# Ledger of designs, part 3: VHH binders against Dimethylsulfide dehydrogenase subunit gamma (ddhC)

Target 1, 240 residues: Dimethylsulfide dehydrogenase subunit gamma (ddhC), of Rhodovulum sulfidophilum (Rhodobacter sulfidophilus) (q8gpg1)
Amino acid sequence: DSLNAGNIRLVDPEETVPVIKIPDGIYLRTPNDPDDIIWARVPEFRVEMVMAPPVHPSVGLRYRDEYPEQDLVVQLARTSERFYVRLRWVDPTRDMSTLRDRFRDGAAIEFSESDDSVSYMMGTDAESPVNIWYWHPDGDRVESLAAGSPGSLTRLDRQPVTGASEYRTGHGPDDSQWIVVMSRPLASEGDHQVSFERDTIPVAFALWQGADAQRDGLKLVSLNWIFARMTPDAAPAPGN

## First folded at step 4 (VHH)

Design b18 (from e11 with Y109F; framework vhh_enristomig)
Fold by ESMFold2-Fast, scan of step 4:
Structure b18 (fold): chain B 240 residues (1-240), chain A 122 residues (1-122)
Amino acid sequence: as target 1 above (240 residues)
Amino acid sequence: EVQLLESGGGEVQPGGSLRLSCAASGFTFSSYAISWYRQAPGKQREWVSTISSGGSTNYAESVKGRFTISRDNAKNTLYLQMSSLRAEDTAVYYCAARTSYWLGSKYEFDYWGQGTLVTVKP
């Protein structure tokens, strides 16, 4: 059959995307399996990723002459017990390091505590914090973090998020990709952990390309919030 | 505007070594992953190696352990150190750079060099 990867739709800024409820009776033996057949039934969407600006994002610079453009494919799903995000992106090299002071490949989803779509992580005041799930390839470790204003990144006491990943080498650098699944129980425990009781949650994404601490790593971010709708929707679109 | 200029090709005996260079200009070299490809006569172009902006490397199975990719960001230059060369390594070698990494791409690169010929003769 035809390839869906090249036909995955790009989401618009501030677009609402559904979090697909996996019906009761579907048994997930390996909750974070990136290759679980259930993912074929969850709609994919693409998010354009751009180089994080060195100054407040409202400056609105495009760095196309200086940095590569990237997309990120996102799938959002939940059971009655857990929330799941699956991320997929092209990464020509697998950068895994346990050394401190070395930036490694990484991926994150950010959940806003505010519904204000003009707020952005780097410019967000401490009164509008975000919860970040930061996946590290070393051991599929996911850190649950909180961030308010720039420089206020804090590791949370509770670390409820689990991750799993696969790096697939294809026919060349353009086919080599990370596939990452992160999940957490829907029940929220502790300060700054995202609550899934909200009808709609603003989400944003970040990717890191590995570099030594003395060489700047490439950090790519989504420019705009996407709104994840937590209410159960009708069955997924035909073909998913 | 972007230019990639390969050099260092030539004739070598089996088991020998060569170092290829690719001089880049017209873009911020240090921000991009840069790749080596090769094309033997009558064959399709095949990927050889990639190095990320941070220095992480990846290699085609056929060259692992024999070739080493490296970069010098101060000189905007990419290198391919080739050792234990075999007759089947005979090809034109190309330096390639992309300004985008779209999932499902068909190996479309924004920029290619003119290539440098490597001939492995007994």
Scores: ipSAE 0.025, ipTM 0.445, lowest interface PAE 7.2, mean pLDDT 74

Design b19 (from e11 with S105P; framework vhh_enristomig)
Fold by ESMFold2-Fast, scan of step 4:
Parts: structure tokens; C-alpha cells; sequence
Structure b19 (fold): chain B 240 residues (1-240), chain A 122 residues (1-122)
């Protein structure tokens, strides 16, 4: 399992990770091609994903005994015109839990809309709204959403995010993978769309598994924010 | 089996201090971010503070500099140290376990405690 090998580094909670700038003039085969050559130049990192708790809190928590924790591999890049995220995760198909995992509803990245003065952003209360890019496997559709509190999820009027995916099969039980790319122009239009004018943006992730309408989908989430730094390779200007 | 039980509320004078506790059971407390919320009579519930599993903290602007959130993972207990209390801090205070950043489909409920009343006397 390459996701558990030393080849891909696990990020710490609250860690700052660079968004790699792709030089102008690099040709993408398509805007969201998961196999585009640019991805070989972008460092991968792993985020630990855990299952969200059950809806009825008085029933108890036994889900972690059945459902193992899963890693998500993330790559962040930008050009002068667009921001890109590439997500990759293993679908092992070994047992009944992994059979449910095969029927995923989607993947998401969340961006905090809070000021850069806020160092930690757990909680999407009215004072700390998030912009969510939710990828659906059906037609590679991405929805741009805003959320502030339970029951406040809103589909935004502008839908500028494009997506593409690939399900890659392998020969071993832990080598089949989903690969998803989402991208949007750096210029933001409309309220609640994430602004890439900020130097550092808190981000979090979710994966959805909707195998059975009666059992509902399972949600895997990253526990802590990490911070995406938009211009990591720029040296500070004199006096700045 | 998931239970959050708040304690430490009571009556206090303006400018006084109280320490609230939240005892957690039935889940892996150390793995989750835990928050304090409050609800004043006749008002909507509002977020007060959050502490991550790693110990990073955030506060509502109305309490920043006056309240301190902390956790003891060995005791499965969350704390809220409140100082410089004001009449507007009068509310029932709730402990909530939030394990997700996105408030989307079906599995987004926070685990909530029963609440503990804080009354700042005029």
C-alpha cells in the first residue's frame, strides 16, 4: 500500500503546506486531466481521514471497530490563472465495509472564509463560514457550496469549479484508486467563493460513500485544518 | 452511549470567574475537536470556543481575551475558564463534539451535552 509507505509524507494537524506555482506556458492536455504531466512536479502529502460519527448519539460509537482509518493523498497547485487540487485515495474492496466504500457519493475540499488572523477553524458557525467544492462522480460535476452552521448548507449562484476523475485499477487488493482533480479561476466572483488573494487559506477534506439508501452513506473527514500557502516560493521583497 | 456532561455553572458577580467542565464518555475523546456553545434566554444558540485534538484553540470575538478553553485527554474532560464575566454572558453553556468541517448530508450532528446554567447577577 503506497499510501502507508514512507514515500508520501503525513501532514501534521494545522501544518502549512505549499501550493506549487506552475510556470506560465505549461500546457495542460485538458484543464483537469488527472494524468497531466504537471502532477509529476507537485509534491504529494497524506491527510488522515476518519469516519464521521453516527447520527443518533445515544446508540454509542462502535463504527471505528469495523471501519479502518483511511489516508487521502493531496496535491495543491496553481497557475497565474487557476487553482488546482488533486485528490487520490485507495479503494481496497477486501470485505463488506470496503464493498460499501466502492459506492462513493463524492469528495470535497473546504476553504475557510475567515480572516487570516484566525489560526484555527474547527466549526462552520455563522461567524466562520466555509466554501465547499463538492465533486460528484456522476458526470464529474462539482458544486460550489457555502456552510455556516448545521442546516445552513447553500448552493451558490456561481458554479465556477470544474472536475475530472479516473478510477485506476491495480493487481493487488490495496492498489485500486480514485483520482479526482478540481479547479477554478483564481479570480473570485460572488459572495462566499474562496478568495485566492489571501496568502494562507485553511483547508479541510471529506469523502462520501453512498452505497445503500437505508444505511446511508459513510462520511470520512479530516480532523484538523491544514493551511495552504498560495505563494510558497516567493522571496520576501525588501521592506516587506 | 455517547454522553457529554457539563458542570461548574452557577451564580457569579459581574467581573467574577467560573470554570466549566465537560466530562465525555462513549467515544474517543482525544481524537475529536470539542466546542463550547451557549444559549441565552430567548436567543439563538451561539458558538463560544473550540479546541482541536492537537490543542489549537479559537474563540468567538465576544469572549476573546476573557475565556480560555483547555482539555485533559487523560481524564476525557474539556474545560472553559471564564473571567471578567458580564451580564451578557448569562446563558446555558453546552459542550459539543464536532468531528466534521462540512455540514452536509445525514452524518453531521454534533454530540451535545445537557447544558450548565451560568447566571451573572446584576
Amino acid sequence: as target 1 above (240 residues)
Amino acid sequence: EVQLLESGGGEVQPGGSLRLSCAASGFTFSSYAISWYRQAPGKQREWVSTISSGGSTNYAESVKGRFTISRDNAKNTLYLQMSSLRAEDTAVYYCAARTSYWLGPKYEYDYWGQGTLVTVKP
Scores: ipSAE 0.011, ipTM 0.176, lowest interface PAE 9.3, mean pLDDT 70

Design b20 (from e11 with G104P; framework vhh_enristomig)
Fold by ESMFold2-Fast, scan of step 4:
Structure b20 (fold): chain B 240 residues (1-240), chain A 122 residues (1-122)
Amino acid sequence: as target 1 above (240 residues)
Amino acid sequence: EVQLLESGGGEVQPGGSLRLSCAASGFTFSSYAISWYRQAPGKQREWVSTISSGGSTNYAESVKGRFTISRDNAKNTLYLQMSSLRAEDTAVYYCAARTSYWLPSKYEYDYWGQGTLVTVKP
């Protein structure tokens, strides 16, 4: 429900979090609907996001006041056929974005292709390639990408990931938010697409904010792997 | 005018300790994640540790439990406390402001210091 109520737990670095199995008798009403009632049964957690430096040093003084460090709210779920991630974050700029401004935003999840990866690497980790799902707000397009070292980012031949989103205006000046759902069949097709047949999968996140008010866009990234455990966990009992 | 200046390197025996410092100027230091990287002779540059603006830390597997990254925002200074040093830790250590290479972004760029040499020799 409430992003800023302090009710959502901040994950520890390299914490293992469960991917919640949706019972076979339950299904999403509308594919990828961010408002589907099923999401109320999936635990939320917060991931700390840190800002990338601006392209020109002179803009750095403004970024502290305009784009403070913020949290990303994450939910992970699966059915017998698909994996789902739901992302939610506060719009850190004005209280209502124009359609054009919103279309500059973006979100991504990274999956490590290596079971031995225990740390988020920035730079030259060639032993641990990643699969990236990059959501674009224009048409809810998701690109599946691969990377293994600096300069190796490649768009994959198969694009199996679907997305859906909504932008909600909050009641306060700083509580308007994006909600994005991305999903893919559990079966992996093609090289470098993440395999969900693993016990745990290291994941990391990124956000883009492209508001004109800050002249340049902003990129936020998570620093730490979070380990998504694919073993099914029972949903929390009501009233506990 | 972004500048990163490393200091504190030197020669140390195996099992010893060193503290590296990185003085930053020309950008709003307190708002950014800042990293330590290292480069041994003839090898690729390797990520060592990152600290967020809020103080959350992350470490390469090879240095966990031995190195501690910290920051002093009032002094615009980044630190790396190194303990239980091994011959394999011998490298030039660089302070860097960099975002992830994995994502298509105009913000993927480097600000690097000149480096400080750490030599672990018996």
Scores: ipSAE 0.012, ipTM 0.224, lowest interface PAE 9.0, mean pLDDT 72

Design b25 (from e18 with A33Y N58Y; framework vhh_enristomig)
Fold by ESMFold2-Fast, scan of step 4:
Structure b25 (fold): chain B 240 residues (1-240), chain A 122 residues (1-122)
Amino acid sequence: as target 1 above (240 residues)
Amino acid sequence: EVQLLESGGGEVQPGGSLRLSCAASGFTFSSYYISWYRQAPGKQREWVSTISSGGSTYYAESVKGRFTISRDNAKNTLYLQMSSLRAEDTAVYYCAARTTYWLGDKYEYDYWGQGTLVTVKP
């Protein structure tokens, strides 16, 4: 189906969204497959993605009137064994290049490891670290990263996240889209990997648009934390 | 350094109005998403409203239709126009600039002001 962002519910900053539990006994043939039939039964929601705020006056003229606001469509699901996120967004150019002086398309989900979601120090000290799953189109690599105060990315020793993607070309630029699925076992291994034992997990999102040597890559971010509720909502009956 | 300074709080009767201001300095204000949060006595801090760099506005359900967020980028100032105030709106109101977004190799800090007290009492 084409991306139909207008008919998909837009979530507010700090809103709680359910992680849908897939009942035991439903077999996922290809758990990372973006086209797996189970995704038709997981509710979609929209997250407004906007250009990351420039921190320096030299880039202050590059903002949303030059780059339209973008929607990200998100689906969250889990089994008794794994957590899944499915992302899709309109991207008229398919940029997988790792060529020097170029950026590639990318997507990330960020999880707060802190139970204090109202901390204004989120991600800025050792007690409020964040875990990031960064998807790279090149070979569907997903890096599990940690960030803390004062905030530098560290590649974690354990890399438990698997990814899969599809770029669907439409008839026009607005019809082409990336679809990305990332998943990890619910059981956490190693420091700074997000724990799915919590009832509610703050999540945020980022997208990178490819650019050539003449332009910087466009980085889009979600406005605020959204709370992913791990408490199961009603799931489809097995065999539907 | 980076500063956010709230003003405009005070005592008001139920049904009254107040306008809060947040003066920002030390960063490129026009590029930031700026929010109002509040904290009532004995309760956790809660989100009230956000305005994007481009002017898109978002409101908590409890204040929608009663509060209006706006910004003046030339003055580096954020506003919250509050009307039809209720006893439940009594709180310290905080201005916040969110910069915890991943910037490729580091995070920026959330910047918070010291708050301004709003008391709604009969």
Scores: ipSAE 0.013, ipTM 0.239, lowest interface PAE 8.8, mean pLDDT 71

Design b26 (from e18 with A33W Y107H; framework vhh_enristomig)
Fold by ESMFold2-Fast, scan of step 4:
Structure b26 (fold): chain B 240 residues (1-240), chain A 122 residues (1-122)
Amino acid sequence: as target 1 above (240 residues)
Amino acid sequence: EVQLLESGGGEVQPGGSLRLSCAASGFTFSSYWISWYRQAPGKQREWVSTISSGGSTNYAESVKGRFTISRDNAKNTLYLQMSSLRAEDTAVYYCAARTTYWLGDKHEYDYWGQGTLVTVKP
């Protein structure tokens, strides 16, 4: 419940982080609930998010002094049946300005379909495709998308990802936050859906605070890929 | 092998126009994303505009509506049409070419020209 991201370890770009295995049956008590007690057993890490130009993420760091940065808090877990990601971030603006009212909030995790990390957010051609899970606050809808070139997103025929979220209002500065959980069965069905049978999977993240569906508005992206290790350290069962 | 050569800079009065060119050689120009950057004396380099391999464009807020980026793949040339120039636009303008992806430390994939000076004098 602490919103102080400064107390949570900052992950380095290209770092390998474990996906925590949770014993079967525990998640069934409250599946996809952002407040499920299961999340207290999964280590948090911080990912530095930077503002990126709509067409080329790699230039984002050049303008760091002109644009605010913020951290995304990430937790990765799995059971024998499903993969879970939990994302938490502070709403960077407390003002209910008319400009903000024009755009939807959103969050995404991106998976490289290749074992290489040559593509930061999206594949640049057919040999480097990316699977994207894009969460929309409206109805906790998650779209599974494929990207093979910058700015080109294709909605996949299979939509196997489920989402749940909570917006928590606080009473002090930086107390308000989004908490989002997305999950999918480990079994991959359909073209371009990420395979969890790999030992490690490159992942990246994006947040929209002012994006418009017709244009890429204000967007924050993780600086680079990190690697999710699917053969993780086992988390102890509750009560053991 | 790879070369980017900027041209078209010079002195112009406020409100005037200039057209910058960047001639590319040594790589498959049509496959690259190409950007204009500028650096004013005593300041950091700042991004001005980018054009994708597919022709999509983007601009820094300070130049939006005044500058137009374009490319001619048959001539391996990038252009920046600058209008309504201001004193604040005075800088050395650089052409930079990148692959269409980010690879951690991407400095090895950034090709830079030597720059062309634009001076806006009243």
Scores: ipSAE 0.000, ipTM 0.124, lowest interface PAE 17.0, mean pLDDT 70

Design s13 (from r06 with G108L; framework vhh_rezetamig_d1)
Fold by ESMFold2-Fast, scan of step 4:
Structure s13 (fold): chain B 240 residues (1-240), chain A 126 residues (1-126)
Amino acid sequence: as target 1 above (240 residues)
Amino acid sequence: QLQLQESGPGLVKPSETLSLTCTVSGGSISSSDYSWGWIRQPPGKGLEWIGHISYSGSTYYNPSLENRVTISVDTSKNQFSLKLSSVTAADTAVYYCARDTEYSEFWLTDYYFDYRGQGTLVTVSS
């Protein structure tokens, strides 16, 4: 198993995880390179991903029992100038979408723009907006989006996020994986672009997996926020 | 100024196919920034997403309706349509056509649609 996700620590709900500061003077050979040696020095954690909840607000179904759960492995790092997220997950079929099929495979990180509680999927009201970085495999495009309230999903005018990816083929089923890096300058301009000048930022994740034999595809989300700690020397995570 | 207008029968018999058309004016259905879809509201219930189609023709359907739903686009007429087969009394609802962002597939909620038509009541009865 090239991912070996079972031996990587599962993050607890609402756990605080450190964003690792890359020391000044360390030069990343190629920004966003998923294979840069620096990633061996950044701790991995895994996030449990589950089927997105039903779209009927008055009638729900429990999707966890009908759809497989999947782990997402996450690494968070920063320099003095940029924030980086590295994601990897098992995807046995490489589904490189055209512009027209770009949502068949994808990955997203979601940042709360406020300290208030928000939906793990999107903002629940206009005072608790979220910024979303959505990666597409076709051309490694990353789109910066905002969601402020139910029905308020907007493509932002400024698109400052860069991405890079690699699909690694393994020897057997479930050995193949996507590896995706997304990054943006720490300095933020424009409404709804996440600010990295906060001590901690709630983050959540989503994955889109390509079609299987019986369905169009699987949409997976993390159920709970985790808190990305931007400040070195912050207090230990709750429960430790 | 975007306008969306539903058209189709107000009464459909059980087991038949419901066919609705949405005419788009003030915007292009070929815009790469948007998808076009259908939602409905049965009496006394919340909004239910039916499905949507991207500018390219890729379709996404509610799993509970997937076996019965077809959404198609006609770029020459700036229209998109819904076919819902094998209807029952449970399909009685106000049907809305709507515009959505191309990225709403990650977070399907009844409020992701940024514009919608006025709605058309469809009653399934003999």
Scores: ipSAE 0.000, ipTM 0.180, lowest interface PAE 11.9, mean pLDDT 71

Design s14 (from r06 with S104T T109I; framework vhh_rezetamig_d1)
Fold by ESMFold2-Fast, scan of step 4:
Structure s14 (fold): chain B 240 residues (1-240), chain A 126 residues (1-126)
Amino acid sequence: as target 1 above (240 residues)
Amino acid sequence: QLQLQESGPGLVKPSETLSLTCTVSGGSISSSDYSWGWIRQPPGKGLEWIGHISYSGSTYYNPSLENRVTISVDTSKNQFSLKLSSVTAADTAVYYCARDTEYTEFWGIDYYFDYRGQGTLVTVSS
């Protein structure tokens, strides 16, 4: 697994991770560029991803034991105006859907709308609604969705999230990976869009494998909430 | 009350085409809120998604079956059908027709079939 080379730390269950504030005065030439130099300054962490358990009838209809486990590498950053997430994962095949084929690779970040949420499964608790940013490789389209219970997935009227991606081929199948950046203005507009005015936000992740050619329910999910700390830290001026 | 009923031959010979029809009662197949599909369960195995058709007529198939599957809709009869060509003993299964509740769920993380028929056993033998 090429994602295990180096010093990328595996996050503990329910660990709090900082959202890194990019200092004012740094000029970003290409919004959402996965290769922007700023990403070298943002700490990486790994999240263990496992096959989603069959907790809903639809998941049970398509669940298969043969799907692999893997890690997701996550970076969280913000400016004074925008929130950014960067995701990397190993995917030996690049499955980009055509008009006929909807079975494709995908990635999502989920934000709990409630500070009290401790759910280990996405969308299984009606009392813990979530906002989901779902990235699609066809055209780097990101959908902002809401979910409050199994089967209650809704596409929101406002779609403020932008995305960009790169598929990198490695020396072998285990070295090929997707790199995805998603971002949105910090200012929230519309119901069920995550508010970044909170001190910490529970987040979770999901990956879809297009190679299996079956729809949702056959996804890899993070089992535990990670707490993203939004509170700004006073940073010293850059010292060269 | 919505009802879905499968119909078609229970026995099909190897190399022939399996043809099944689903008759929909208590709901319109032309509704933009729904898609319609087929799922099967071979003996002793889990459920396998075959494919579905949207209200607009767009079709989506399991790639492992894509070269053998055709799903079509007849709005005048409120029916949709499955054709599976070149069948073998591995195609022996209980076949279900099904409805999905929301178009937005096609691309979503929590897509499911909210209703399905009783199922019909199809045996492939000579």
Scores: ipSAE 0.000, ipTM 0.142, lowest interface PAE 12.5, mean pLDDT 71

Design s15 (from r06 with S54Y Y55D; framework vhh_rezetamig_d1)
Fold by ESMFold2-Fast, scan of step 4:
Structure s15 (fold): chain B 240 residues (1-240), chain A 126 residues (1-126)
Amino acid sequence: as target 1 above (240 residues)
Amino acid sequence: QLQLQESGPGLVKPSETLSLTCTVSGGSISSSDYSWGWIRQPPGKGLEWIGHIYDSGSTYYNPSLENRVTISVDTSKNQFSLKLSSVTAADTAVYYCARDTEYSEFWGTDYYFDYRGQGTLVTVSS
């Protein structure tokens, strides 16, 4: 697929987007595959990503003064058993290095464990943490993390999130893109894993862009929560 | 079982170099999975990341401190060290050595460390 960002709806900060239920009875052969047929039936949304302050420590003296804008294309879906997020974004360089002293490409979705009163930038306190799914391109490893404030990042004991990805090379420098799918069972197990038994869940996003000789590494974040609606057309209770 | 222990003088004179060593026991520094670093907490303030080093020798320093900081590693002794030059009263703090996870650096200069030492108070005074 080509990235048709100009034809994809831009979601506003604090907007509600539906999580599309895949009908029961559809046999999904490879549901984690970024090219699985389910994704043709799920609407795409664009999320504006901006550079996160503070500057990444590894950039040092090569910090870029200009703040590049980056769009993230998001799709949200579920079955009766699992929640899925599919992310795609333009990235001219494929950074899968296992070298510890270099930036890698990466992507994350974070979920408020309560409501949107907590900071999308890591939560506001230990009593109201966020759950983060952090995808790493080396081996499609996804870490489930919790954070209550900047610097309070904790790797959770249970790691239920699975990932899959594809890097598609385009004809020009700005045509290449990452496509990433992350998924987890709807049933929540373990402390600080997001519960999908809510009607609406605040979500936010982050991207890590690898560094090379001409391009410093960047961390990009979404501007605020958007709200993932688990029941797109919830009806009022009978009698209202 | 992994333990980190700071050592060094508790009193340093202004304009001198603060030198601390971290000894690692129960695990090896020679590992591709972790970085090893220093953080400090001045009295009445929050934690401040100083810098970290990989077993390869690659170093990353807090930009506000980079002109004064050197971190080195000695894998044969299972130790890493901090030197902070031209100290002033503002450098008075409890200094901790710590092991850091692969991606904590992406969260900015306030790192999450999965293991840290007990801390050592360094006072800068005449």
Scores: ipSAE 0.005, ipTM 0.198, lowest interface PAE 10.6, mean pLDDT 73

Design s16 (from r06 with Y55E S58D; framework vhh_rezetamig_d1)
Fold by ESMFold2-Fast, scan of step 4:
Structure s16 (fold): chain B 240 residues (1-240), chain A 126 residues (1-126)
Amino acid sequence: as target 1 above (240 residues)
Amino acid sequence: QLQLQESGPGLVKPSETLSLTCTVSGGSISSSDYSWGWIRQPPGKGLEWIGHISESGDTYYNPSLENRVTISVDTSKNQFSLKLSSVTAADTAVYYCARDTEYSEFWGTDYYFDYRGQGTLVTVSS
């Protein structure tokens, strides 16, 4: 199975998951290397992705009654200087097209700027704004966005998030997958960029799958928030 | 500051073609991050997406209107336009031009407007 989905634990709605502190003195080979050996030491968890619920009548123009379920495998880590997210999902097509007649692949992590209750329709509550890191395969471009409600999506002036990706081809369409890493310095620069000084941060996810010859593009979201728990820097034990 | 302004006749005769232009100032239509489009609101009804044109020139139209709609861009004038043929009284509406972000699909809509014009009322009557 391409993701080994049966061997990766499915998280529950609103479950707290740890952000793993990478010990001082461990060096990432290149910024955001998705193939860095350190990722073998970060626990994986699985998020069930479902077709985005309609928020406006116009979405019905693209809606289809039947969509496949998709699993997203997530790993969260940090150093003393940066926050990292690594995403993996099965995608039978490597669609990097910028043409609107073709949907391109994409992935996002969303951070709630408050710990208050948020809806499944992320960004629909103006009092619970969301910071979004949206990855594009063309050039590994990651955009930092803010949203408070539909129609209020804004590209932020500062773009501190960097990304890197790998499309891994396997034997057959069920074996091919995207692997994406996004990271940002822990220090926040500007309004609406998520603060990593919080003990826990609600996170959610979205995926876009490009069209192939017989399948329209689709958009998938995680239904519920998951709480990312920042771990404090551990003091090393003295010589023992 | 980005501004969008609609222009065109406020009165169109039945069976004729409605033609509107959007003038963009404070930004460029050739931006790689955005598409540009049109929405309308008939009196007493909700917003209806008409269509948009991407940076590459590809057009996407509301299926209910696609046989009557043409959207085009003139980058030299920093303008884009709407033509709606064979109009009837049902096409009476306030028409808005808008910048449609490439992230419209992020929120599960066919469009997502971060900037739009003030709107222009178009009445279809003799």
Scores: ipSAE 0.005, ipTM 0.204, lowest interface PAE 10.4, mean pLDDT 72

Design s19 (from r06 with Y103F; framework vhh_rezetamig_d1)
Fold by ESMFold2-Fast, scan of step 4:
Structure s19 (fold): chain B 240 residues (1-240), chain A 126 residues (1-126)
Amino acid sequence: as target 1 above (240 residues)
Amino acid sequence: QLQLQESGPGLVKPSETLSLTCTVSGGSISSSDYSWGWIRQPPGKGLEWIGHISYSGSTYYNPSLENRVTISVDTSKNQFSLKLSSVTAADTAVYYCARDTEFSEFWGTDYYFDYRGQGTLVTVSS
């Protein structure tokens, strides 16, 4: 499939987006199946992704001019038992070069543990710890990480997040894309794992895209929090 | 929560000094865990790192700009500032202030480098 990002609604900074409730009794055959028919019923939205700035002199003194525009398509859903995120994006490095390290590809969603994160920030500090789900294409491994201050990124003892993905190749520049689903039980076990008992959860995103022979690879981040609103059990059925 | 807000003139004449201030709220610029810096994006181009200052006052500048750049902190106001002297039309860009750490190669190893302000457009013209 072509991403057709221009036909998908771009979310505004700090916009609230619904996490839709999948009705009880709908069977999800394979956990995290990115091609499950239920995803056709979940609203898509676009997040504008920008190049992460270099912060250490040794990383680079200037980013390359005219980096490609990049969008991330996001879908959020839950059942009474699990939370799901589905991500789609064009892999521009596959369009530009086949000389790349697959292990540098990745995608992440970040959940703020603070209810008052309302700025263009990504990440956290000691006042606002964050839980990160970091997907790696190698074996669809998802790491649950915590961050509470600089240099304190920690791999959590419990690793409850499962992932699944597919890379869909096409013939045009916008036809090749990653599709990734990550999910976790709603019940939280262990410190720093995000709690889904909150009505609204700030979320942010990151993408890592390979490298060619002349570049370090692309790291793209969302500039602002998006607020994921958990849909109550009494949510209306889809009607249109 | 932590917020960074740029302020300064949107228009600067060639050969003059561009002065921008970043006001930090919800956190302290005196923290030993962070550095504070400036990045810019000229129209139609990628991001360019300008420089940063550590909590100790040590400064690090882009070599292409180092003879024109000064970054300083005012801990009493919880602010840090950028001065860029002898500006030309090539300095026209959106300028961002940002919180940085020394380990920023990947978000999965260092997550703080993406804290930044909304950006402010600076046009250099006569």
Scores: ipSAE 0.000, ipTM 0.124, lowest interface PAE 13.9, mean pLDDT 71

